# VH-VL binders against b1a7s3r263to410: the designs that were tried, part 9

Target 1, 148 residues: b1a7s3r263to410
Amino acid sequence: VTIVYDTMHYSTQKMAHEIAEGIMAEGYDVEMFFLHEDERSEIVKSILDSKAIAIGAPTINDEPYPSIGDLMYYLKGLRFERTGIKRKAVTFGSMGGKGGTPASLGKDLGEYGFDVVDTCEVYYVPDEEENKACFKLGQKLVEEAKKI
Short names: E, the ipSAE of ESMFold2; O, the ipSAE of OpenDDE; V2, 0.75 times the mean of E and O plus 0.25 times the DockQ between their complexes.

## First folded at step 1 (VH-VL)

Design ob4 (framework fv_oberotatug)
Fold by ESMFold2-Fast, scan of step 1:
Structure ob4 (fold): chain C 148 residues (1-148), chain A 122 residues (1-122), chain B 107 residues (1-107)
Amino acid sequence: as target 1 above (148 residues)
Amino acid sequence: EVQLVESGGGLVKPGGSLRLSCAASGFTFSNAWMSWVRQAPGKGLEWVGRIKSKTDGGTTDYAAPVQGRFTISRDDSKNTLYLQMNSLKTEDTAVYYCTTEGYYHSGYFDYWGQGTLVTVSS
Amino acid sequence: DVQMTQSPSSLSASVGDRVTITCRASQSISSYLSWYQQRPGKAPNLLIYAASSLQSGVPSRFSGSGSGTDFTLTISTLQPEDFATYYCQQSYSTPLTFGQGTKVEIK
């Protein structure tokens, strides 16, 4: 399972960590990438080798981070809808105002050939219950991926 | 609960080598990103390098002053982090701390060992 | 590399004082800033992460603020155990870098 995220305030990073713990609790391997540090080619390679992905981004000025938009354009170009199988996906992120980035990314991933099983958005910093929800999101992603 | 215990420090001549070890307990070591941070006597903190978890690629990053001379490695079966130091210089004299990074990709150091002193002198 | 400039390099204070330490980054690091305390002869201890989040177990008299390039650590009512050196650190990009430290000394 591949997790890719970007973050301005540690919130989306905390969500990514909890999702990874949920995946690992089910006995599956996780490869995690931070867009500000990791190479796009390695991220894409990991996604191509995965049956499930999680993409996370905060909303800034009511738009997703530019780095996430860049990644999404690359993913669109890979034409996953033509492979005959639907990789599972979840989207997540934090917001301080209007939000909506996880839902928007989920819609786009669905159009790119992914089966988006859920999305999760948190106001700024996740609390204890929201951390548990992220953990369960990771478990749900793996459970759905087993159906492929 | 969480403990990091460094060992392997000592006196070495310029050009020599030392290997530091850090024994970790109280957390799932295999999931953690680990770093080495050093502090020269009476000076500030300086990041040396990090190693990512195997799940995140197991790659290493180094500060410019140690690149090509130092190597960070880990043995998840033994919950141990290593720093192999080659071609040591007098300016490498410092207390070396083993640290954990919090959540994946966090870059802040939530736990620190007690440190081990490395002295490079003639 | 992102350079961190900390001010002042040292200050003298009395128990009960409000102490403010400033940290400036050479480029925007958003909120990827942490503060550490180092007591004489001891390893550093994390106080604040993500610019303003208080680490579990750290007294509420410590607080952090700021974003972008300018950050502040405040100790609202200095206690005897707070005489120490304080460091800021950015985690926005590698190499990870620390400020030069601020020593808080007894008056």
Scores: ipSAE 0.000, ipTM 0.517, lowest interface PAE 14.1, mean pLDDT 80

Design ob5 (framework fv_oberotatug)
Fold by ESMFold2-Fast, scan of step 1:
Structure ob5 (fold): chain C 148 residues (1-148), chain A 123 residues (1-123), chain B 107 residues (1-107)
Amino acid sequence: as target 1 above (148 residues)
Amino acid sequence: EVQLVESGGGLVKPGGSLRLSCAASGFTFSNAWMSWVRQAPGKGLEWVGRIKSKTDGGTTDYAAPVQGRFTISRDDSKNTLYLQMNSLKTEDTAVYYCTTDRYYGSWSYFDYWGQGTLVTVSS
Amino acid sequence: DVQMTQSPSSLSASVGDRVTITCRASQSISSYLSWYQQRPGKAPNLLIYAASSLQSGVPSRFSGSGSGTDFTLTISTLQPEDFATYYCQQSYSTPLTFGQGTKVEIK
């Protein structure tokens, strides 16, 4: 399972870690990538080798998320619908005002050939219940991936 | 491994010009926002300016003391950042650092720094 | 412009001591604050970002806390390599601004 995220504050990173804990609690390995730190070719290779992915990004003032946008454009070009495997996906992110990035990413991933299982968005910093929701999101992703 | 190497520093007279370069490797330079930060001898750190990635518009921002005199540019084909310094003043004497500007909107922090290059402006 | 003020400007400490450095912003900057370490003759290195997030590779004895206008960097058990100058920096708005620095010296 591959988790890819970007963050303007540590909120989306906290969500990514909780999702990873949920995945690992089910006995699966996780590769986690932070877009500004990690090389895109390695991220794409990890995604191609995975049955499930989680993509996270913050929403700020309806501004674009350039690193995630670039990754999404590359994924569109790979035409995953031609592989014969419908990979499972979830999207997540934090927001301070206008939200919608996880839902938007989910729609795009669906068009690119992924089976988007769920999305999760939190306001600012995840509270205890929202952390539990992220953990469960990771478990749900793995449970759906078993069906592949 | 991320590496940033500055060059082009030296001694210049007031009113003169100098161009600094920063050679970058170990990351996708074209996707990165980049900043210049300076430090006068025995003084603290001072942000000079930044340049956004081409994807984010390639725009520049400057601190007031250098606005109109300094220009930041980049050449993504060469993985190189530049600082063109014109109308130099003695107050511009400092070590100039190139740094990666981890970013999103106005949120940024400098996760990698070069070793710095000294610019001395004196008569 | 957002002004950053650090306290103290300098302090003397011994290996094994707990060291606390404070940073105050002239207006609320939420958690858009980073801490840097600069050893003599070296370039700065990032210790903490987003007020409390430890940068990868930085020892766990470093921790950051605070939000709004008041922030703290703590070194739980000072080591020989920690004698350095520490800077806070806000990224809430341009121009980006640093504190004046806190020099941690051998007692």
Scores: ipSAE 0.000, ipTM 0.490, lowest interface PAE 16.8, mean pLDDT 80

Design ob6 (framework fv_oberotatug)
Fold by ESMFold2-Fast, scan of step 1:
Structure ob6 (fold): chain C 148 residues (1-148), chain A 124 residues (1-124), chain B 107 residues (1-107)
Amino acid sequence: as target 1 above (148 residues)
Amino acid sequence: EVQLVESGGGLVKPGGSLRLSCAASGFTFSNAWMSWVRQAPGKGLEWVGRIKSKTDGGTTDYAAPVQGRFTISRDDSKNTLYLQMNSLKTEDTAVYYCTTGPYYDKSGYYFDYWGQGTLVTVSS
Amino acid sequence: DVQMTQSPSSLSASVGDRVTITCRASQSISSYLSWYQQRPGKAPNLLIYAASSLQSGVPSRFSGSGSGTDFTLTISTLQPEDFATYYCQQSYSTPLTFGQGTKVEIK
């Protein structure tokens, strides 16, 4: 399972860690990438080698964070809709204002050939209940990926 | 319980140097991102710069007016934040506040605790 | 740099009044905005973070709203201790920037 996220603030990173804990609790390996620091080629290789992905981004300027937009454009070009395998996906993110980025990313991933299982959005920093929801999101992603 | 105590302010001539200290207690200093904010007499608040925790890379950021002249550093073994001010200008005259945000960036860099401030006067 | 402009720069009010202070960002900052109160001779204290979240220990008469470029701080029923200067601050990007301040005065 591959988790890719970007964040100007810790909120999306904390969600990514909770999702990873949920995945690992089910006995599966997770590769996590911080988009701002990690090489795109390594991220793409991890995604191609995975049956499931989680993509996270905060909402800035009521728009998706720019680095995630760049990754999404690249993923569109890889033509996952033409492969023999339909990978599972979830999207997540934190918002300060209007929000909607995880839902928008999920719609795009669906059009790119992924089977989007769920999305999760929290206001700023996830509280204890929202942390548990992120953990469960990771478990759900793995359960769905087992069907591939 | 949380306390920030600044020291080192005083009168200095233009072109001079001064080092401010901020002694922190009541929280886990090593995990905190720390900032300096200043206020010229009768004027508003101006962010000077910040330093991240060592766990988060220990990097520094500065406002343009002080870039290249001021350096922020920390000593986690002493729970102390520093501001080294070089090439001081009259427009650097201000009360300097030591301030801290949450351990992780809850709202994106707000300041929930402030010291009492220390006055720096740059004059001939 | 994101520039923060407050309106008005000062206002006169009486105890019991509803006071509204506005803050405008030069570009969208989503909800990455905080409000501070500074009493004369004192350090600032945090009132609101994340545009609308009330800091623990701050009276409920204070509230924040807005997103994007336009933000508002409201004091529903002004009390004697509320005569102070108020500042907004954006946390969307470095350098972190404050508004110029709004002084709330008696009368």
Scores: ipSAE 0.000, ipTM 0.508, lowest interface PAE 14.7, mean pLDDT 79

Design ob7 (framework fv_oberotatug)
Fold by ESMFold2-Fast, scan of step 1:
Structure ob7 (fold): chain C 148 residues (1-148), chain A 125 residues (1-125), chain B 107 residues (1-107)
Amino acid sequence: as target 1 above (148 residues)
Amino acid sequence: EVQLVESGGGLVKPGGSLRLSCAASGFTFSNAWMSWVRQAPGKGLEWVGRIKSKTDGGTTDYAAPVQGRFTISRDDSKNTLYLQMNSLKTEDTAVYYCTTDSHYYGSGRYYMDVWGQGTLVTVSS
Amino acid sequence: DVQMTQSPSSLSASVGDRVTITCRASQSISSYLSWYQQRPGKAPNLLIYAASSLQSGVPSRFSGSGSGTDFTLTISTLQPEDFATYYCQQSYSTPLTFGQGTKVEIK
């Protein structure tokens, strides 16, 4: 399983870590990428080698991070529907005001050939209950990926 | 060439204070998270604390044994990291290293890739 | 706090031996683990980051593996310069914590 995210204040990073813990609790390994610094070729290679992905980003001024937009355009061009595997996906993110980035990313991934299982969005920094929700999201992603 | 150089170590009496400096060169210091790690004579490595970049909030984290006594700060205009040590105890005797806290390919998998040579702090009567 | 336990605390080996050092975390830390080498009187040197990624300039005889709670550092063919103390470190959560160290001594 591949996790890709971007963040400003580590809230989305905290969510990514909890999702990874949920995945690993089910006995699966995780590759995690911080989109701001990572090369797209490595991220794409990881995604192509995975049955499941999680993509996360915060919402800034009611807009997604530009780096996520760039990755999504790249993914659209790869035509994942042609790979013979319909990969499972979840989306996640943090927000300070009006959110919506996880839902928007999920819609786009569905159009690009992914089977989007669920989304998770938290206000600012996730609390203990929200951390548990992210952990559960990771477990759910793996359970769905087993069906491929 | 990326380099960290510590200074300011020495002999101090219990209850005293000391300020350590770490001069950074060869990389964009203002973007880096920085840590202090110490090692008592003949013992293992112990993380002291960390300071985040200004972009990531500039916040600090400390290990329990030094919380409330030590303060980490940075001066990005001088490319310098500081450790202010107050109320020193004999168990604070150690070589103090400054390190960069870098990330594996942006993934959030942090690691200490650059280390200074260390500066010895001895707290003794 | 995440506690890191290394095994063994020390070992004796000969040049040419395969050496294995293990590190166990008290909770899952994914791949947020690094390995460091410290030669006597010197500062630590990064060997492995992200559990399995070899630092630039580090000889290929060093390798790391593992995820979650159990991690291994392997030196495939021990060289004279490898007699040193090795430390694992987790970076998953603060406080950052090191294992107690494994001293690799000449037999």
Scores: ipSAE 0.000, ipTM 0.501, lowest interface PAE 15.8, mean pLDDT 79

Design ob8 (framework fv_oberotatug)
Fold by ESMFold2-Fast, scan of step 1:
Structure ob8 (fold): chain C 148 residues (1-148), chain A 126 residues (1-126), chain B 107 residues (1-107)
Amino acid sequence: as target 1 above (148 residues)
Amino acid sequence: EVQLVESGGGLVKPGGSLRLSCAASGFTFSNAWMSWVRQAPGKGLEWVGRIKSKTDGGTTDYAAPVQGRFTISRDDSKNTLYLQMNSLKTEDTAVYYCTTDKGYSYGLWYYGMDVWGQGTLVTVSS
Amino acid sequence: DVQMTQSPSSLSASVGDRVTITCRASQSISSYLSWYQQRPGKAPNLLIYAASSLQSGVPSRFSGSGSGTDFTLTISTLQPEDFATYYCQQSYSTPLTFGQGTKVEIK
């Protein structure tokens, strides 16, 4: 399972960690990529080799958020709908205002050929209940991926 | 007990080579991002480079002064981190620390150098 | 490369004092900032990560604040064991970079 995220204030990273813990609790390994530092071609290669992905982004209006947009456009170009397999996906992120980024990313991934099973969004820093929700999101992702 | 122990430092002439080892115990080494940090006598801390966990791609990054001369590697079966230093220069003289680059505490991953070794001294002089 | 400028380079203080150390990044690093303490002859010790999160086992008199380019480490009530050199470090971009250090000396 491949987790790709970018973050501004560690909030999205905290969510990524909890999702990873949920995945690992089900006995699966996790490849985690931080968009700001990792090469896009390596991320795409990992996604192609995975049955499930989790993509995270903050809703804050500073770079590095544009890096998620760039990745998404690259993924659109790969035409995953042609692979004959419907990869499972979840999206997640934190926000400081209105929000909606995980839902928008999920909609886009669905159009790109992924089966988006859920999303998770947190205001600023996730609390204990929100961390628990992220953990469960990771478990749900793996449970859905087993159906492929 | 969570511990990192460096070894392999010593005296070497300019142009020489040394290989440093860092033995890890008490945590799951294979999941950790590992860095080398050095400190010249009486000076501040300087990051040398890092290696990511295999699950995160196993890639390496280096500071400009050591790029092309130093190589970081890991052997997860032995819980050991390595720094191969080639073409050593007098300005490479420093105490070399191995440290975790990405930590885990209270269910949270964070970027921060949580666990440090005791350091090993490398002296490059003619 | 992100350059970290730390101030002051040294300061003198007494036990019980409130000590403030600042760190400035050459570009925005969000909250990817850690603070370390190094006592003479010893390896550094992580105090604060993610700009404001206290590392497990570190006394609550230490606190961190700031985001973007300007960061502060505060020691609310200086203790004898706190006389050391303190470093900030950014983890936003490679190469990872440290500030030049602040030596906290006995007055």
Scores: ipSAE 0.000, ipTM 0.523, lowest interface PAE 14.6, mean pLDDT 80

Design ob9 (framework fv_oberotatug)
Fold by ESMFold2-Fast, scan of step 1:
Structure ob9 (fold): chain C 148 residues (1-148), chain A 119 residues (1-119), chain B 107 residues (1-107)
Amino acid sequence: as target 1 above (148 residues)
Amino acid sequence: EVQLVESGGGLVKPGGSLRLSCAASGFTFSYAWMSWVRQAPGKGLEWVGRIKSKTDGGTTDYAAPVQGRFTISRDDSKNTLYLQMNSLKTEDTAVYYCAKGLYWYFDLWGQGTLVTVSS
Amino acid sequence: DVQMTQSPSSLSASVGDRVTITCRASQSISKYLSWYQQRPGKAPNLLIYAASSLQSGVPSRFSGSGSGTDFTLTISTLQPEDFATYYCQQSYHTPYTFGQGTKVEIK
């Protein structure tokens, strides 16, 4: 399983860690990448070898966080729709205003050939209930990926 | 149109230098990893080297036969890839292809430009 | 360096035949293998990437399989335009390396 995210205020990072805990609770390994620090070629390599991914980004100025746009461009170019197996995906993110980034990313991933299972968005910093939702999102991703 | 067009090939003497250009159009060149691949007359394909996008570090890698003699560079403002070839040998005679990679596969190729190294 | 060996180096076939080409890597390359077609006098074109993913615009009669060290390209029903040379290429390690090529000739 591969998780890729970017964050400005650590909110999306907290969500990523909760999703990872949910995946690991089901007995699966997870590779996690932070777009600001990790080399993009390693991220893409991990995604190509995974049956399930989780992509996270915050919404700023009513637009997706800029770095995630570069990753999405590369994912589009890889043409996962050609593989004959639809990888499972979830999207997640935090917002301070209108939001909508996880839903938009989910639509794009669906067009790129992924089977998007669910999306999750929280206002600023996740509270206790939202942390539980992220944990469950990770479990749901693994449950769906087992069907491949 | 999405295309790569090579230029700069020709006849050069052993020990000489030559610079190849590859003009890209129809895609976002600055995000692409670019490679040069050559093919000697009647022979198979041989990877020469690559240059990563700036966002991936902009670094270069080369095959051993050309290391230290060839330099790959790019000018993203002009959507152009370059191959500077120095200390040319007869073994460098080949058609040189510019190839676009999204990391590790070459989804777009130029028409090729012939480089002949002879006296 | 990772060495790529194709088998056979040449084969003769008729339109309508199923053609199979094999590629072997000297060490494991996971699924980082691509297949290219080169028609006489033309630049290569990508057929398959990531061992089994069909490139957009490539006819569905082409398919790829394998992982690790052993890979196969299959053309299910050979067409006249498929008489060409085929190359496999690994991209797991630099330098990227190609197989020696398999020439598919008319019988």
Scores: ipSAE 0.000, ipTM 0.509, lowest interface PAE 16.5, mean pLDDT 81

Design po1 (framework fv_ponezumab; at its last look DockQ between E and O 0.69; V2 from the best seeds 0.00; counts 0 for: pae E 8.2 > 2)
Fold by ESMFold2-Fast, scan of step 1:
Structure po1 (fold): chain C 148 residues (1-148), chain A 117 residues (1-117), chain B 112 residues (1-112)
Amino acid sequence: as target 1 above (148 residues)
Amino acid sequence: QVQLVQSGAEVKKPGASVKVSCKASGYTFTSYYIHWVRQAPGQGLEWMGRINPSGGSTKYAPRLQDRVTMTRDTSTSTVYMELSSLRSEDTAVYYCARDYGSYFDYWGQGTTVTVSS
Amino acid sequence: DVVMTQSPLSLPVTLGQPASISCKSSQSLVYSDGNTYLNWFQQRPGQSPRRLIYKVSNRDSGVPDRFSGSGSGTDFTLKISRVEAEDVGVYYCMQGTHWPYTFGQGTRLEIK
């Protein structure tokens, strides 16, 4: 399972960590990438080798963060809908205002050939209940991935 | 609870290689990056590189990239830093540090590497 | 490489008095995500570095409130409101915005 995210207030980073814990609790390996530090080519290679992905980003100007936008455009070009396997996906993120980035990313991933299982968005910093929801989101992602 | 425990001191001759380990515990090993930072006697801190324990991807400081290799073993939650073609200027204390976005929130105790004939 | 310049390099301070350390970067440290990845570390004699401040002004858990960080762009400051004996050591600023990560040369805080 591949998790990719970027963050403005580290809220999305906290969500990514909880999702990873949920995945690992089910006995699956996780490859995690932070767009601030990781190269796009390594991220894409990991996604190609995975049955499931989680993509996270904060909302800025009603658009995904530029780094996530660039990644999504590259993923569109790879034509995952033509691979014969429908990978599972979840999207997540934090927002301070209008929000909507996880839902928007989910719609795009669905168009690119992924089976989007769920999305999760929190206001600013996730609280304890929202952290638990992220943990469960990771568990749900791998449970769905077992079906392929 | 979070701990990074490094291997013991090493004394090497010029031209040799050294491999330092950093064993992580108390957290999900694959969720955080591990960086290596060294400090020559009486000098400041120098960033050497980092590894993503999840996928094994690495990024090294340009001046060291031809001599440094970082690897990990997920079964033992251990990161390794190997430095080859050792020179006297590689004499330093080598630290591993946990990171995600430049936090460097937990550091190992340090490993002294002395390069001397 | 981004050059981090600290001033002063030697800082003798009387116990109970304030201390201030400047850190300047050769390039803006604002990353594309809107965050500024400037951190401050303390290294006491014979010990590993300890993080004090991350992302300019966020104090690490367990760090006394007499420590504060401020700044923006290329100019940053670490302040200690009332220096105590245990504050003796070397202080480093560090940037994580640009590869490779770079540290300032360090400021040695000593009690007069």
Scores: ipSAE 0.007, ipTM 0.576, lowest interface PAE 10.7, mean pLDDT 80
Fold by ESMFold2, look of step 2:
Structure po1 (fold): chain C 148 residues (1-148), chain A 117 residues (1-117), chain B 112 residues (1-112)
Amino acid sequence: as target 1 above (148 residues)
Amino acid sequence: QVQLVQSGAEVKKPGASVKVSCKASGYTFTSYYIHWVRQAPGQGLEWMGRINPSGGSTKYAPRLQDRVTMTRDTSTSTVYMELSSLRSEDTAVYYCARDYGSYFDYWGQGTTVTVSS
Amino acid sequence: DVVMTQSPLSLPVTLGQPASISCKSSQSLVYSDGNTYLNWFQQRPGQSPRRLIYKVSNRDSGVPDRFSGSGSGTDFTLKISRVEAEDVGVYYCMQGTHWPYTFGQGTRLEIK
C-alpha cells in the first residue's frame, strides 16, 4: 500500500496526482492525504501500514510551513529505523526561488529510517515534461518497494 | 471530464434515514476529498462533512456528527452520505463537491430530500 | 464556528454597472501555511453552486475577467465590473481555514 502526500500548494498537489497515477498504473492502491484536511494520526497510521511513501511540500522563502514541519517532527519521534522494515520514500515539491525542500525532507526522512530513493522538484508549475517525470517517479517508487 | 452524479430525489417520513449516493467519473477517485453541503429551501449553504476516499476517513460538522455517516466504494467510485433520525428541518437539497486544497471545484447536481409526514 | 457575514443580502443592479459584495469573517482567515481560504461561489437560479474565486483572488478557468476578488484577514470583496444578465443569482462566500467550514448568508444579485 503506497501513500502519496500533498501540501496546500496547487503545484505540489498537481505533482502528487501525477505520482499517484504512476503508482496506480503499476497496479497498486494509493492513500492520499492533505495536511490541511487530514488528522496527523491517520496519516501516520497509513505510513505505518505502508512499504512506500511520498512526501511533498513547496519551497517558499526561508519561512517553513508549520504543518509539514509538525508531521516531520512526529515521524522523527516514531523511530522508523527500528520497525524492522526500511520503507521506501520519495520527496517532491515546487519552488519559487532557490529550492531545496525535497532534498531537505529527504535528508530528514533518511535520518528517520526511510530509504529515500529519489526526489522531484519543479519551478512554479510543472510543465508536461515535469508531469511525466512525476508519473515515472511513482513507477520508480513501486519498483523499489517491490524489493522489500 | 470531471463529473459527480447523485442519486434521485427522496421523500421520507420523520424518524427515517436517507442514503444519498455521489458517483465520480473523469478523474482519479481516491485523489480528491468529497464534501457534502446541504441547502434548505430558500436558504443558504451548510457544510455537513467530508470523506477522504483513499482511506475512508471522515470529518463531520459537529451539529450533525451523531446522525451522519459517510462511506465510499472505490470499486464503483461512489461516495454515500446517510442521515438518520430525519426531521422536517432536514428537508434540503444535498450536494456532493470535490476538493483537494482549494475547496469545491466541482459539484454534483444535487439530491432533493423531503421530510414530511 | 466562524461567522461569515455578507452585505448586502439583496443587490439590485442596472445592467452594465458595477456590483460589489462584502464578506466579513468573525476571525482571521489566514491559515498557518500563509494561505487565506476564502472562496466565492455563484448559484444561478435552479442550478448547483459554481466556484468563481478560490483563495481570495484566484479566478477559476472559464470565469469571466469581470469577476475579481480581494481582501485580507477578515474583510473580503467580490466585484463584478460590468454586470450582465447571466450574473443573476445568489453569491456565497465560504471559509475553509477553520473547522467547521462555513458559508455567508448569500447575496441575491438582481437586475433592476
Scores: ipSAE 0.012, ipTM 0.649, lowest interface PAE 8.2, mean pLDDT 83
Fold by OpenDDE, look of step 2:
Structure po1 (fold): chain C 148 residues (1-148), chain A 117 residues (1-117), chain B 112 residues (1-112)
Amino acid sequence: as target 1 above (148 residues)
Amino acid sequence: QVQLVQSGAEVKKPGASVKVSCKASGYTFTSYYIHWVRQAPGQGLEWMGRINPSGGSTKYAPRLQDRVTMTRDTSTSTVYMELSSLRSEDTAVYYCARDYGSYFDYWGQGTTVTVSS
Amino acid sequence: DVVMTQSPLSLPVTLGQPASISCKSSQSLVYSDGNTYLNWFQQRPGQSPRRLIYKVSNRDSGVPDRFSGSGSGTDFTLKISRVEAEDVGVYYCMQGTHWPYTFGQGTRLEIK
């Protein structure tokens, strides 16, 4: 499973970690990428080798965090719908206002040939319950991935 | 609490290799990058590279690209930095540091590597 | 490589007086995500570096409010409103926007 995220105030990062824990709890390996640190080509390679992905970014100015844009554009061009594999996906993100990034990313991934199974969005810093929800999101992703 | 504990001091001859370890604890090991930074005696800090414990991907400083190798052991939550073809100029204190999205929020205690004939 | 230039390199300060360190980058440190990945580190004698400021102006937990960071683009400043004895050490700026990451030369803060 590949997790890719960016973060502005560490909230989305926390979410990513909880999702990872959920995935690992189910016995699956996780490769996690932080957009500021990792090359897009490496991220894409990991995604191509994965049956499931989690993509996360915060919302800023009622739009997905800008850095996620180039990755999404990259994924779009790869035409995953032609790979013959319906990869599972979840999206996640934090917000300080209207939000909407998880839904936006999910819509795009769906168009790119992914099966978006669920999303998770938190307001500012995730609380204990929200962390649990993210953990469960990871578990759900794995359960869905097992069907492939 | 987050801790990075590094291996002990090393004394090496020119041309030899050194492998320094950094054991992480107090957090999910595979969820955070580890960077290596060195400091020659009386000099400033030099970034050497980073490793993603999740998957093991690395990024090295161009100047050290051919001599540095970073690896990790997830079973022991340990990152390793190996530097080959050692020179006197490689004498330094070597630090590992955790990256929490904004870089280097926690540091190891440092490992002194001395290269002398 | 992005060159980080600090000034001054030596900073003698009287206790209780303010101090200011400049850090200039050879190119903009604004990343594509809109963040500026400029950090400040403090290294006390015989100790590991300690991050004081991240992303230009954010103080790490436990860092006294007498420390502050500011700047944008290519020009950054670390300020200490009232220097204390424990502030003695070397201060480094670091950019994490461009590969490879690079540090300033360091500024040695000493008490007069």
Scores: ipSAE 0.023, ipTM 0.671, lowest interface PAE 4.3, mean pLDDT 92
ESMFold2 (binder alone), look of step 2: mean pLDDT 94; pTM 0.948

